# Designs tried in a protein design chat: VHH binders against Esterase OVCA2 (ovca2). Part 29

Target 1, 230 residues: Esterase OVCA2 (ovca2), of Xenopus tropicalis (Western clawed frog) (Silurana tropicalis) (a4ii73)
Amino acid sequence: MAATETPGAAQKRVLRVLALHGYRQNERSFWERTGALRKRLRGRADLITFSAPLLVPDPDAEPGAGDPDSLQDESRGWWFSNPEQNSFDAMEESKTCSGLEAPLDTVAKAFSELGPFDGILGFSQGAALVAIICALKQQGDPRFHFDFAILVAGFKSLSTDHAKHYQQPITVPSLHVIGETDRVISAAMSQELVSHFENPVILMHSGGHYVPACAPQKKVYWEFLDKFLT
Key: E = the ipSAE of ESMFold2; O = the ipSAE of OpenDDE; V2 = 0.75 times the mean of E and O plus 0.25 times the DockQ between their complexes.

## First folded at step 20 (VHH; framework vhh_7nfr_2)

Design w5 (from v1 with T109Y; at its last read DockQ between E and O 0.58; V2 from the best seeds 0.60)
Fold by OpenDDE, look of step 20:
Structure w5 (fold): chain B 230 residues (1-230), chain A 123 residues (1-123)
Amino acid sequence: as target 1 above (230 residues)
Amino acid sequence: QVQLQESGGGLVQPGGSLRLSCAASGFTFSDRYMHWVRQAPGEGREWVSYISSSGSYTYYADSVKGRFTIARDNVKNTLYLLMDSLKSDDTAVYYCAKDRTTIRVYGTYYDYWGQGTQVTVSS
């Protein structure tokens, strides 16, 4: 009687997701801000958070108050809409934006050093960058390999340098999370970005500028992610 | 081949100070985050501190914050840990660890560590 080895419970694959923070955030602050989401995604997806390459000056930082400890929680950004001021505004139409090379290189390093990843997640400015990365991926950029994108409070970059990335529909499977009362990135801005994606899943929530992870949102996240666990 | 060699450990009294060194070779030291980790007897490995590739950014575990200082010399390919105000709870084997990343990431991603150096804090 051949003992039918019960096929060992297929260890449920956990998706790996690279997560890009918003403007003036960093790997730690964004980790904290995604705590609720991480909890909801436990056993399905793990988020990896890393810092953008640009240091954002603290307007309130007194010159010389170099408290070494203050450097521990510095604000980061992916690009500046105003390179002269080292600042970013999603509403600012800039003719001379800092190039995408630095942020793309940073993300590429993350993929190379920490990959493979199943998906990519972005918040606010990070979401805008994720959209561009999706465009690059579909164009055959070898630096970026992933199956899906989650864009929270996403928007279309108003940089003239970035405009080329929106010329073709983006075909990467995508979930767009939009806050109805978001005052930083309006629902309209996010919807504009959505219009550039093919077959997007849209998750609207009643809240503002944050990563939602309540019970209703959880369901949508799960439904979206489950498509890739198979 | 990546090599990490820790040194500087020893026996010290509570309140004393030690300086640990880690000699690195076999990789581009200057492009990597580096870490100190420690393991006390019967306990799991505990992260202590990390330093960015340039040395501009440092972070510490709460248990050692204000007492320990991580530093590096990229010319000498050496990582340091200055330990002040040592406590009995600091008794552990201390390991130098190479981060597998060149970017700032939340979490600890070590791909190599040394043999460690014993630090014993005892009266």
Scores: ipSAE 0.735, ipTM 0.875, lowest interface PAE 0.5, mean pLDDT 92
Fold by ESMFold2, last read:
Structure w5 (fold): chain B 230 residues (1-230), chain A 123 residues (1-123)
Amino acid sequence: as target 1 above (230 residues)
Amino acid sequence: QVQLQESGGGLVQPGGSLRLSCAASGFTFSDRYMHWVRQAPGEGREWVSYISSSGSYTYYADSVKGRFTIARDNVKNTLYLLMDSLKSDDTAVYYCAKDRTTIRVYGTYYDYWGQGTQVTVSS
């Protein structure tokens, strides 16, 4: 019988960052999508990716049809803006959505089972949830303990049920990564979220909806992260 | 204590089939992702497949896709690997492994595995 598997003893401290994927992604696809960033952060931070709890139906899938040679791929989401249809749209204003109990429980399990984490990172819908988690942590929620947040293509949830989380300035140290040509989450949407954070660090890039990792961007990531190596 | 007991291995010809079983005890089986891992003589362990805690989702290494099926019975606390179209390269000791976590995390976080069951594919 085996003992618990753990990383080997580290000679130098490397930050551990819990990473929340975007709508219709999962732990594997987000690992792949963050490959360039992970390479640029080698020796400074490790990303830990995990799957959101909700299965997102494929609107184009036909019952009993599909390419038998296609890789099995499950699309996940943190919440639905339309719970009756199990769907999400960041621009959809809603009075209700699926509750946050399941996604928050899933993130809490990541902290309890895999923690401690130095920081949290989110992309798109995952970043919107990270902002809510920052507010909860600030209010004393014992499930969430971390020192900083990175919000890539973040936005403010338009659910009325989530509005309470934006009432106080969020003081968690934050890096906001915004694509100037992002057609999924516009720069204006991300800047609206930024307005709820105190002393945010902002990384603008000329690209669209992805996690950037080019050479000029890596310096901003490095300088931000180096503040937490203590 | 956690126990994982594999069975169902044996000697088969190429193209043959086997059904491996793993009896689990000492933990809440229905809360955990479970894995099959194999080790050929003189080699490191190779991950083969996982199944979600409910059994709703499965994933396979490229080397076994389309030939192996992972399944579980949460009432009997038993994990299965149905192996079809066996090849000589499938010769290995097969281990059932318990995931440390109750959520799906990228990477392998198994903390216990059994004694294994030998599968030998030769003519």
Scores: ipSAE 0.510, ipTM 0.801, lowest interface PAE 0.8, mean pLDDT 86
ESMFold2, look of step 20: ipSAE 0.489; ipTM 0.784
ESMFold2 (binder alone), look of step 20: mean pLDDT 82; pTM 0.841
ESMFold2, fold request of step 21: ipSAE 0.417, 0.480, 0.479; ipTM 0.772, 0.789, 0.789
ESMFold2 (binder alone), fold request of step 21: mean pLDDT 81, 82, 82; pTM 0.833, 0.837, 0.835
OpenDDE, fold request of step 21: ipSAE 0.692, 0.677, 0.696; ipTM 0.884, 0.882, 0.883
ESMFold2, last read: ipSAE 0.444, 0.480; ipTM 0.765, 0.788
ESMFold2 (binder alone), last read: mean pLDDT 82, 82, 82; pTM 0.836, 0.835, 0.835
OpenDDE, last read: ipSAE 0.692, 0.690, 0.693; ipTM 0.886, 0.884, 0.883

